# VHH binders against c4kar8: the designs that were tried, part 167

Target 1, 263 residues: c4kar8
Amino acid sequence: MAELSTPSPASPAPLDGGRGDELEKFTLRGARQILQLLQDLITHRGLITAHTGGGHSFMTAVLKVDEERGRVVLDPSPDPQANRRALAAPRLTCVTQLDGIRIQFPLVGLGEGQDKGRPALFAPLPAEMLRLQRREFYRLQVPLAHELSCLLKAEDLARKPVEVSARVIDIGAGGVAVVVPTGAAEFVIGGTLPACRLALPDGEPIELDLEVRNLNRQTQRNGTEQLRVGLRFAALPRAADTRIQRYIFKTERALNAKARGGL

## First folded at step 11 (VHH)

Design w104 (framework vhh_7yz9_2)
Fold by ESMFold2-Fast, scan of step 11:
Structure w104 (fold): chain B 263 residues (1-263), chain A 124 residues (1-124)
Amino acid sequence: as target 1 above (263 residues)
Amino acid sequence: QWQLVESGGGLVQAGGSLRLSCTASGFTVSDNYMGWYRQTAGNEREWVAFIDSGGYTTYADSVKGRFTISRDNAKNTVYLQMNSLKPEDTAVYYCAAEYSDWLSEYGPDEYDYWGQGTPVTVSS
């Protein structure tokens, strides 16, 4: 029989819990809450970015919760390589959002099989899920119609300075995530990109310094691969911070109004 | 900046036990997915056991019930307790840290870190 070890009150606690305490307040561990949240993701057809480690991710969705077997059923990638990476990975870190709330949860013990005659990925129900309702953790999924871009000042494969217009896929108070065409530039985690230009729909582009925080090769729903770059705002001036937050709140309100009118 | 150092390997008789240690520097083991992999000559690395930031553990089917992964947060160290060892457990064992910073605003994954490996030989 499979054995799953779960922390109990008698289990060793982290030595210094203070640095992670903020996220623990948003952690769901009740079986009812976890099941309800997973069902909400199914009902709203929430797209999930599943991180497989090694700088790779793919887009998936929860197809159903198999309560009898205590597991979730996930939509496999149309790219067989992405599915092989997921199955070889010891864990998936799943990130999505529901009504503007960031949802994040781990899946461990991924397997493959069939659901209703179709290929599917299976994993035990997560023991915990994060539901981040605090504004500072909010990431706006940028509408494609906004054509939001950031002009990055980076280096190409030959270490020559290059300017790359990157599509902004999400934005928050602390930074942006962008997609960069393969081979357009090289990035180093911890490196600084000075004097980049973030183009918002309202007003002049914002000039700011960006720090590279993460790199991930993401397999899209159509099977294509893109490089996702996570970028932190360095020393953001108050005026720029105000404009970014105004864009986020204005767009969030517009999306929420459309969702309420459409549903 | 991130470093993993393994120790505790060696020669042991079938049915015996060994405890492997993996000490991290530059980051906190309790904030990351920590795991053990092993590699036999001519084969790819296979995962053995994982412990996540919440302390939840998982094991490969080949070692379930025999191996236990744990951590000592005070020593910033992850252990693999190996009991009822078999000759087929002979391999080089590697400690791995999968970056999974729950505080990251830009995604949970950045990159993986590996130790240099520690050999384990189980005699029949």
Scores: ipSAE 0.000, ipTM 0.193, lowest interface PAE 13.1, mean pLDDT 78

Design w105 (framework vhh_7yz9_2)
Fold by ESMFold2-Fast, scan of step 11:
Structure w105 (fold): chain B 263 residues (1-263), chain A 124 residues (1-124)
Amino acid sequence: as target 1 above (263 residues)
Amino acid sequence: QWQLVESGGGLVQAGGSLRLSCTASGFTVSDNYMGWYRQTAGNEREWVAFIDSGGYTTYADSVKGRFTISRDNAKNTVYLQMNSLKPEDTAVYYCAADRETWDSEFSPSEYDYWGQGTPVTVSS
């Protein structure tokens, strides 16, 4: 049996139908709230994925907040190339997590210099920060024992229909990530897979349309290659959405109880 | 299904103008961060201009005041209007799409798309 894949790093992905207006209630714009959240990230040593555009990102952290100068100090990448991309970028999209809550914020006007004699990156304080407290933005890593699968209706390279049973490795309110053997099917980002079937415990498979959102090739320790496919739920019926949410919350609660030694 | 098709490059005299076009298919330009980058031989690709989903624009210092990025949502096309061209603007110009989002479970790099590039040569 294949081992469950490691969790993905914090990464931006499009929200279903969202251009950010429904997220306004989770957006912090007050200067004191922004300062407090940045300090919380420092206190908890939150690692940040900074997306620089053009398919590039690097790992950083907030080293300090310089309130007097109105700026944040970031840990530069050990890769000089990543730092050059960041400095050239019109905007960084920073994504992190604090106590299971997703935090996201933009930085504009990035510069470089030194902090206490050490290389550092500087940016003005963000004008806004997103703090998502809702579980619909959470991804549950699916326990191997649950044997969750999704039957994908896809195409091969000749555009001939093919059905692929894929293992579900994580699941959220907006979609699933599945693992497919390399070469099993052709996937096109933005393409729709119609009438796929998601198998959850205790019931008939859920029939749904899935949009391909990302592709990631992973080389396993045994040398075999797997394709991780990120799939968005397209227009889920309410009953299906309820079943998926119930599965997520029930499984999370069971995992939390086990982690606290409740077994 | 996501594609970017660039056009409008060519040879131009110093002080002249060119307009580059980038037409997207399979996605909507107003839903994405759209940018123009350029690359000269032996150097890395450098950012030139950027427009986000809200229409906010930013420019590299080397082109600010001379270049203008814009979009036509009805044509699903992004433009780079290049005025007062200099020999140092000679490069291959690339259109890029980068997903804009406030929340994400997946890397934006999985959704980044590049055109094939369009060469621009500015003679002195």
Scores: ipSAE 0.000, ipTM 0.167, lowest interface PAE 12.7, mean pLDDT 76

Design w106 (framework vhh_7yz9_2)
Fold by ESMFold2-Fast, scan of step 11:
Structure w106 (fold): chain B 263 residues (1-263), chain A 124 residues (1-124)
Amino acid sequence: as target 1 above (263 residues)
Amino acid sequence: QWQLVESGGGLVQAGGSLRLSCTASGFTVSDNYMGWYRQTAGNEREWVAFIDSGGYTTYADSVKGRFTISRDNAKNTVYLQMNSLKPEDTAVYYCAADLYEDWGSDLPYEYDYWGQGTPVTVSS
């Protein structure tokens, strides 16, 4: 009989608009609230993953809101191809996270031009923005200083077994997102990576079976390309679950402690 | 004890206004998603207005521009200001709080705590 798949609480993929009625109570449509939320993204320097379709996305940020022209100004990719894909897309789906809250919004009618002599992307202000605070969508952004990694067991382009040490960029109860150099290995959505090893700073690596849920080829702000892989815990042993939750809890507390004393 | 106490309902003429209040005990309204729902005889409860932990608000299409949800953190109270009331707004209004987060759920938040309801009757 088929095994019940547990939904992943963490995913870089956009939430389905077909659930509109269920998500309506979390969807902002007031012009002032939309402006305020976009300003919050600017103030907190929120990095946005803009999905252009076909599994492609690029990293951007809101540079400013032009209220007179009813437009949002976005940071273009340093990769011209990523910008061309974005301009050709019928819509961008923008996904970001602030303080554990998932924020998602569409941009339609993307154009290019200049802002104060620098290249910029422009789009009309979104008519709606989803703001969703659920524990199952919470992901801890892993501090770079922790050097959190996961040894993935995959296949290279020649279909030979390969082990890839991937940097863990976020972690939650249901999975991790990792980054790998482009070309280091091949991944197939729905494929299982057995006996991978998650290295936490508090002890021995944890052996995990991981399911590939999302693939996203991202052009970074510095112009380099990397592959983001969303991985779901296919079977999470109780001891592993406890250690992962403890790491998340301790790291959140440490980050909150460092934030105190600023004012 | 976790409790929601609603007040402010009553009889009002079409075009009039009412303000509903919902005071929480045992938990903090500013830390939680708070909403107003309403129910007419023979129908399921429908969502009316929602306020999240960040103070952002959403409204059902039927009440947009007429109703305003707000909160007073010092009084631990959520309000629903209802203006330009219509006969079709006649219902029992319920305050709800989501103190439960279901890790791994595909559904939006479920409301665990409901008030007793306060009746609102709008005469033509």
Scores: ipSAE 0.201, ipTM 0.620, lowest interface PAE 4.2, mean pLDDT 80

Design w107 (framework vhh_7yz9_2)
Fold by ESMFold2-Fast, scan of step 11:
Structure w107 (fold): chain B 263 residues (1-263), chain A 124 residues (1-124)
Amino acid sequence: as target 1 above (263 residues)
Amino acid sequence: QWQLVESGGGLVQAGGSLRLSCTASGFTVSDNYMGWYRQTAGNEREWVAFIDSGGYTTYADSVKGRFTISRDNAKNTVYLQMNSLKPEDTAVYYCAAEETYSGWDSELPEFDYWGQGTPVTVSS
């Protein structure tokens, strides 16, 4: 069974360091901005993928910024081997996403110890942080409370038409990712789903053609399977594009306001 | 339609200060990557300063500590405060906005918008 996956917006792959001149204009080097960005990662509970080299990585988070000692405190992996690889690595490349913006930074001189009685990893504050804002990489994680859905017009194994209401889990300018129960319909990468209906707030569902770009099967702990489908907008009308962008903008603004103690 | 209009350029003596303004229409500056570039006669445009949607800023090495980029969301305007000006800062300054519509298809439209430019001359 062929499976393709779209990288999660919360865990993008590291950018090529050989492109240093092109990346310099996106690289924060001011100590106060670095501290602010790390604090923003704490506030938003951002998950970080820490790459230790050789194709190895582990999930972590910034627990604390210790300005007095010039250190960042990280959540260790539950896998002791991952922590040992991290401690042995000459540097970690940390990759995360904040509000759809790619963030990447190095950590050098990793150590281990305790923070408030719990195991922790420590590293000196990074001297630089890459913050790359490009809409082509942006995916709004759709709040569960929005109950945003897309009615897919697909086919079953016998090529019989079926309609599947799929939950939209992320949305960008170029498409959506949806989740459907495994077996609800058959999807073929490169196949077109005509006249699907995207339900957005503030109006009638948007009718549009969707192209299947990727498929990822996820098995939950209870044995239930979910199929994640990445779908590209085909021939998007301007009015639909405007509504999608307005939804993304309004939702992002509302989420940012809540994070700052606003609305 | 997206439009950027720069103002505030002029003649200033070395060591002086100047503030450039860039007013956007048709889109919101706080939602986009906004930047200032400059072009010296006979050369390509070079990046000077950027500000992103989160308010984070970056600066070219040649202007660090002297220039400050900022924005006023209520006025939909981006500023470049230029202090301790040097003759080598003489250039036409351009405001730019970046917007890309892509996710699963790189063939989708990508928009880069530029202002008309505002000249800055720094006398020695």
Scores: ipSAE 0.073, ipTM 0.566, lowest interface PAE 5.7, mean pLDDT 79

Design w108 (framework vhh_7yz9_2)
Fold by ESMFold2-Fast, scan of step 11:
Structure w108 (fold): chain B 263 residues (1-263), chain A 124 residues (1-124)
Amino acid sequence: as target 1 above (263 residues)
Amino acid sequence: QWQLVESGGGLVQAGGSLRLSCTASGFTVSDNYMGWYRQTAGNEREWVAFIDSGGYTTYADSVKGRFTISRDNAKNTVYLQMNSLKPEDTAVYYCAVDFETWGDLYSEDEYDSWGQGTPVTVSS
């Protein structure tokens, strides 16, 4: 199985400004808070999807914040065409996440140059940043101790039906990411896996249809290979949605309690 | 499942200051999106200030630069420091967990738990 995508913390789809009043409560406008959030993205090495318009985007990162000159420095794309589109765009919409929380901000007036002898993109600091602490945008990293699993109904490499118990590594309102041993099943981006079963500790497994969204084959430090599969909930019943969100809430609260007691 | 207790309201002259307090039980304020709202007679409740789990804060334009929201995690309490008060700030002030964050929707609790509110009157 080839490596088809790299896992990214960034969401690929920007939110529109049509929900202006609702989003105002989540919009940071203080200069110190904007600087702090950008610095947190640098510290956590957050990957950013920068949307340039016309259906185009590229992967970037904040390299540094220059407070004295009021600008942010971004990593350019290795694709020269992507950089040309970015420079020609009236604005970039940047989407990323920090600790599972969705972050979105505009950049206007993009330029190019050098930072310490390396190519870089420059833009004035954003006047606002959206930080969405809402359940629909959150992704919980599932504790290994939970042994959370999803029974996938897929096909093997010979295209025969197979059931694979996959370990759930993260979970959110919109889907899960799972780990499958290399060669256990064949996945196709855009394909649907019907009647899979998500095992939550609070009751019977949830039966649901999953759409394959991304694939990444990763070699572990011990030399073993794992396939990471991103799966979208294609038809999530309200009762299942409630159970998943309660699991996320309870687990997050338990992890926060452990972190406070462990520090 | 959870409770919020508000205090600190009262009568103050224009240009004065008040600090409102909101103590939570049944959940941890540092884990949640917490806010202050206010309501005047004949008007809908309006948002004043929010603080999120990461400690980031937002303010309505009408109070920006005059009001400060903060929290004391050890006391499980959220504060609203109100400076340079104006007669237009006269309202009943309510503490709330945002109903679209994780806690409210998972609990199935009723929104009327915003409860009693604390009245603030600013004389000219």
Scores: ipSAE 0.271, ipTM 0.664, lowest interface PAE 3.6, mean pLDDT 79

Design w109 (framework vhh_7yz9_2)
Fold by ESMFold2-Fast, scan of step 11:
Structure w109 (fold): chain B 263 residues (1-263), chain A 125 residues (1-125)
Amino acid sequence: as target 1 above (263 residues)
Amino acid sequence: QWQLVESGGGLVQAGGSLRLSCTASGFTVSDNYMGWYRQTAGNEREWVAFIDSGGYTTYADSVKGRFTISRDNAKNTVYLQMNSLKPEDTAVYYCAADTSYEWLDEYTPSEYDYWGQGTPVTVSS
């Protein structure tokens, strides 16, 4: 058997001044801190998006941390293709949120096996984890009950105008991520979608221009595939920016109140 | 192994041109968001140009009309063609890649997954 060479995660190049120092404040490198954070993800049942490269990701979760073997155990996808992509990937980039804090970490050397007789994915503990609470990185996971949608003004494959109602899954200061029905529209990275309409729970839809930043075919935990589209806000009127920020903070406070006090 | 290797920096007279190259190994530049950043001594890294998997490009206002970012998919290489160079363009230039497929603030260096080692450019007046 050829020795599997796992590429070392590329470290971000050092930044001179405050930004590099700020990221260092939020980077966990202590083994005990990493173990505690992974355990917190288990306790809060945090869903993790694991990016496998090639525009693909799948939904997973940490099932347990094996401190003795220095490993994390992950929930495999019910889609065998997603698991094959993950196992073939040189690294996974895992992204989740905990208490409004973005959590990001690499996993290298993913393997497949069993945990208590059930299929599982295994990886060595990450050497570092990023815990980043910054306005530009904060993404509110939109509650399903809000039924937040964005009416996209896009084009089909024949370049004919189409309107697509897309579910907003997360929202931040710089943009939204939406899920679109398969085949509903053609998206080109860097393309502009003019005069889209973002529907917030309170008030009239916000008209805004959106730039397509990324496309991701994501396999859900139930095994279905969906197209996730990352959309950047083009120049926003101040009033629109204020309404979006107020929605984010109001919703975060409501979610925090429920988490702390319960019903 | 996943890495970026930069080349093409050096000394040049004001008004001259240089082409920087960034060759990727372990991943494909055509599938990824690629950016160029520069850093002067004592200052934070600043964004210069980016190109995404669709070939869309953007540039910092200070370099618009003078710099061009491009890629050669057959060579798995991203280029920064720098024309009409000014002394203010003197910096160490870094190539960066995002392979995570999340939305990316191209202006924020910390969002890139992979960075090159940097290549120095000195423009004499």
Scores: ipSAE 0.000, ipTM 0.148, lowest interface PAE 14.6, mean pLDDT 77

Design w11 (framework vhh_7yz9_2)
Fold by ESMFold2-Fast, scan of step 11:
Structure w11 (fold): chain B 263 residues (1-263), chain A 124 residues (1-124)
Amino acid sequence: as target 1 above (263 residues)
Amino acid sequence: QWQLVESGGGLVQAGGSLRLSCTASGFTVSDNYMGWYRQTAGNEREWVAFIDSGEYTTYADSVKGRFTISRDNAKNTVYLQMNSLKPEDTAVYYCAADLSTWGSEFSPSEYDYWGQGTPVTVSS
């Protein structure tokens, strides 16, 4: 008879190599993104290695996300000593894999109790999760009719501060791509543009810090050159995240309705 | 000014190996999402392998365990090492670069730059 096997992560020690700034580009801080990723871990019944410090770890899994109480429910270790170490630890570092994607997140304030009559460990939802994969960010191609723009705070060729209104050509949960006329500003990959303003069709512009990820020189049909700049949302506030996601999903539904034969 | 140049294709017997190379000019491979696609006559391009601007790699189920994608940042080159080749691997192989924010979700329409294609023929 075959034994039942759960997916086992080949999980090494945490990726806390020196300075956490190196991993910021792979860190999810949006509440919706965190909840979706935790739900994906539940769906795939992924095993998690939870590190308690001092070279100790135990195998667990996310059994449930309690959105109303803002908690995750974890499977306790069959080893009572491992559970005691976890409860005594100031922090768990959780490491897992989902289809080859490395996922890492901290849990603070671990407690124990019962869930549906079974022993369980409880922790507040993590404020951040590390995911080493950018393909997860869906990119909506912004309709030209929406005239979506982002006012960028950058520097010109003389290193003088300049504000450039850039057209948003695509948008996702993690960032935007914009088009900038050639010579309007200089960009450095990895550089941060503080206090930029993203203008959505609803309400006041959203103030965002943006990180430069990609640069592409594009020649338009009229022969002019434009710079395409890929920008990541840094430290995205909850209200801004909600507004951006609402815009994306409303626009997707509208585009899908039009694709059904122009109704 | 931006270009991808592919090499390493050819004729090989079933069970053999080939290494495809994709050298970029005008942009840096380590800053971008790089992928390999393949296409047979009359079919859509299918995704084969992907490498992130970090170190994450992923593979289509049909090639998993046989193909390996890697990069050499000093040479600004992406490689596809193809082992245990099968006749069904016969295709034109394309290198692609996504220079926008978040990568391609494996859609050809989302890649900004493509190579010219490198033919691979696996004979039984």
Scores: ipSAE 0.000, ipTM 0.138, lowest interface PAE 14.4, mean pLDDT 75

Design w110 (framework vhh_7yz9_2)
Fold by ESMFold2-Fast, scan of step 11:
Structure w110 (fold): chain B 263 residues (1-263), chain A 125 residues (1-125)
Amino acid sequence: as target 1 above (263 residues)
Amino acid sequence: QWQLVESGGGLVQAGGSLRLSCTASGFTVSDNYMGWYRQTAGNEREWVAFIDSGGYTTYADSVKGRFTISRDNAKNTVYLQMNSLKPEDTAVYYCAADLSEYFEDSWSPDAYDYWGQGTPVTVSS
């Protein structure tokens, strides 16, 4: 069976187009606003997950907006196969987030070339960009100092029960993203991991069921493979939801206070 | 004490203009997501215009090109400038603030935290 590439847990899967009526109030269609939002992504060096279809995606960034030619300049993937898939795709769905706001936009007509002698990807400016601030879509990048972990109840390669302590790399109202060594456990998209335990800095671990939503395999500099797993909270009790949101809120405020010189 | 105070509604002839105002107390409009909704007799409240903390604006198709949402940070006020008014624009207009970024215990992330009292707008043919 072929290994599937999925979106990074830090960049959730694209939103359904059938929600168009609900999402219209958050959809920018004005040329000036689209240019301003793309410029904000450049200024903040926002990482973009570009979905090429068929479960494939790659990480990119907007390097420049060329207003006169009506196009964006994108950072190509270091993986030549990912770039070839992107160029062959009829449409890219780009997903990123900026200051807790989910941003999603289509790119059609991707081409390749050079910008100032360096390889680049080019696409016409999008006709629309979604800006959606929902607590469900916000993902807090967990500070390494917090040492957040989640004890996963999964199966190993032989389908025997195994418990894996996974590092939590991001957390939101709807779920967490964790990192495990490749081969430590088997994960199937849509599968449920029952009675996992999320450790927050204050209080007892939270027991919860997690649904596997996304898988991304990554090779580290030392050749060690790791698996990034996106996990959705299944049937989260109100008390647990309150504790998770309190952690997110307090951590975000502390990070914002540091960035703004102590507020 | 957090509140929204609306003004500017009234009776106007078709093709006329009105400017609605919404002044916030206890919080800063430039830091929050602000919207205008309207409710016609027998119908649900519908979104009209939205302005977010970054100053980006969106409009319902029915009002696009005729209505403009803006804010005055010094006055802590959000405006809805309504031009080329039509009889079908007749409604009670509500100002709403989404403070979900600042509240830990939000039940519905798409529900607005604060609503104004509503201001009636009647457009005669």
Scores: ipSAE 0.037, ipTM 0.511, lowest interface PAE 6.7, mean pLDDT 79

Design w12 (framework vhh_7yz9_2)
Fold by ESMFold2-Fast, scan of step 11:
Structure w12 (fold): chain B 263 residues (1-263), chain A 124 residues (1-124)
Amino acid sequence: as target 1 above (263 residues)
Amino acid sequence: QWQLVESGGGLVQAGGSLRLSCTASGFTVSDNYMGWYRQTAGNEREWVAFIDSGSYTTYADSVKGRFTISRDNAKNTVYLQMNSLKPEDTAVYYCAADLSTWGSEFSPSEYDYWGQGTPVTVSS
C-alpha cells in the first residue's frame, strides 16, 4: 500500500544520529535569528521538553532572554529531582514546536539562581538552533478534547499479552507519541507491537503495527511524571495514511482558526 | 573512513598534569559535539567534559576546576588538559564524537564515534 513511509522523529523526542550536513540547511547560527526565535517562543508561550539524558526529561519554558549577558532564563520544574538531573546533565536537548515547525536546540552550562526572588535556571544562549519546516517533521499536538487513543497490544511484566489504552499526545505522518499508565506494560526500543488500533474521531479504528522508537519519563509542569512512548507506523496502508493525514490537516486548520484571536 | 585517535596517557604522580589529545579524521571536530569519558575497572563509563560547536564547555563536578577541554580546529584535534591529578582519576579515557550536534542521549551508547581509549594511572 504505502511504500514511502519515512518515519518522522517522535516529538518532543530529539533527533537521533543527525549527520550534520543534512540538518545544516535547517540550522540557525545568526545571533539575531536565535534571539528572535527565543523571543517568539516566549511570546507564544511555547512549552519545551528538556531532555536531561538517561531517558528523563521535564517540561519547561523560556521565561526571558538576557542579551547583554548572553543568557536564557528557564522555568524550573516543580519536581526538585528533575531540576537536579538537569543541573547534573552535561547538556540539555530542548525540543518544542512553533506554528507546526519543530524547533530543537542544545543548552550547555546550566546553572541555578533566582529571578525576581523566584528560583530559575540559567544557561548561555545556544550557538545554534534547528528549525525544521518540513511536512515529515511536523507533529500535531492532539487536543485533549479529541480523546484520541491507541489500543496497544503489548506484554505485561509476566510476558502475558495485555491490551493498554494509551492517550495519543502527538501525531505525525510517521507515527504517534502516547502516554501509558505506569506499570501497564513493558516496552523495548525496537520492539514491534502488532495489530494495535488507532481510534480517530471519524470512522472505524485503524489497525496497524507499531515500532517502539523511544521511551521517556517526562516530568510535567504540575510535577507529575508520565511515561511517554514514541511509536512508528509500520507498513501503513494508503487508506489509513490518507485518514491520518486528513485528521492532521483538519485539526491543524481548526487550531489555526483559533490562533487568529491571538491564542 | 571516520576515526578518532587518542594519545597522551601514561603514569603520573598525584598532583601532576597530563594532556590528552584526540585527533579526528573523516569529519570536522569544530562542527560537532565532542566529549571525554572515562572508565574504571568494574564500572560503567562516566562522562568527564564536553564541548559543543559553539565552544561552550561543561564538566563533571569531580573534575571541575582541574580539567579543561579545548580544540584546535586547524589540527582537527580535541584536548583534555588534566591538572592536579588524584589517584581516583585513574581510568581509561575515551574521546567521543556525536555528529548530530543535537544528541538524543549523552550515555555512551548514543555517540556516533568512539576512540580506542587512552590509559591514565595516577600514583599516590
Scores: ipSAE 0.000, ipTM 0.192, lowest interface PAE 12.1, mean pLDDT 78

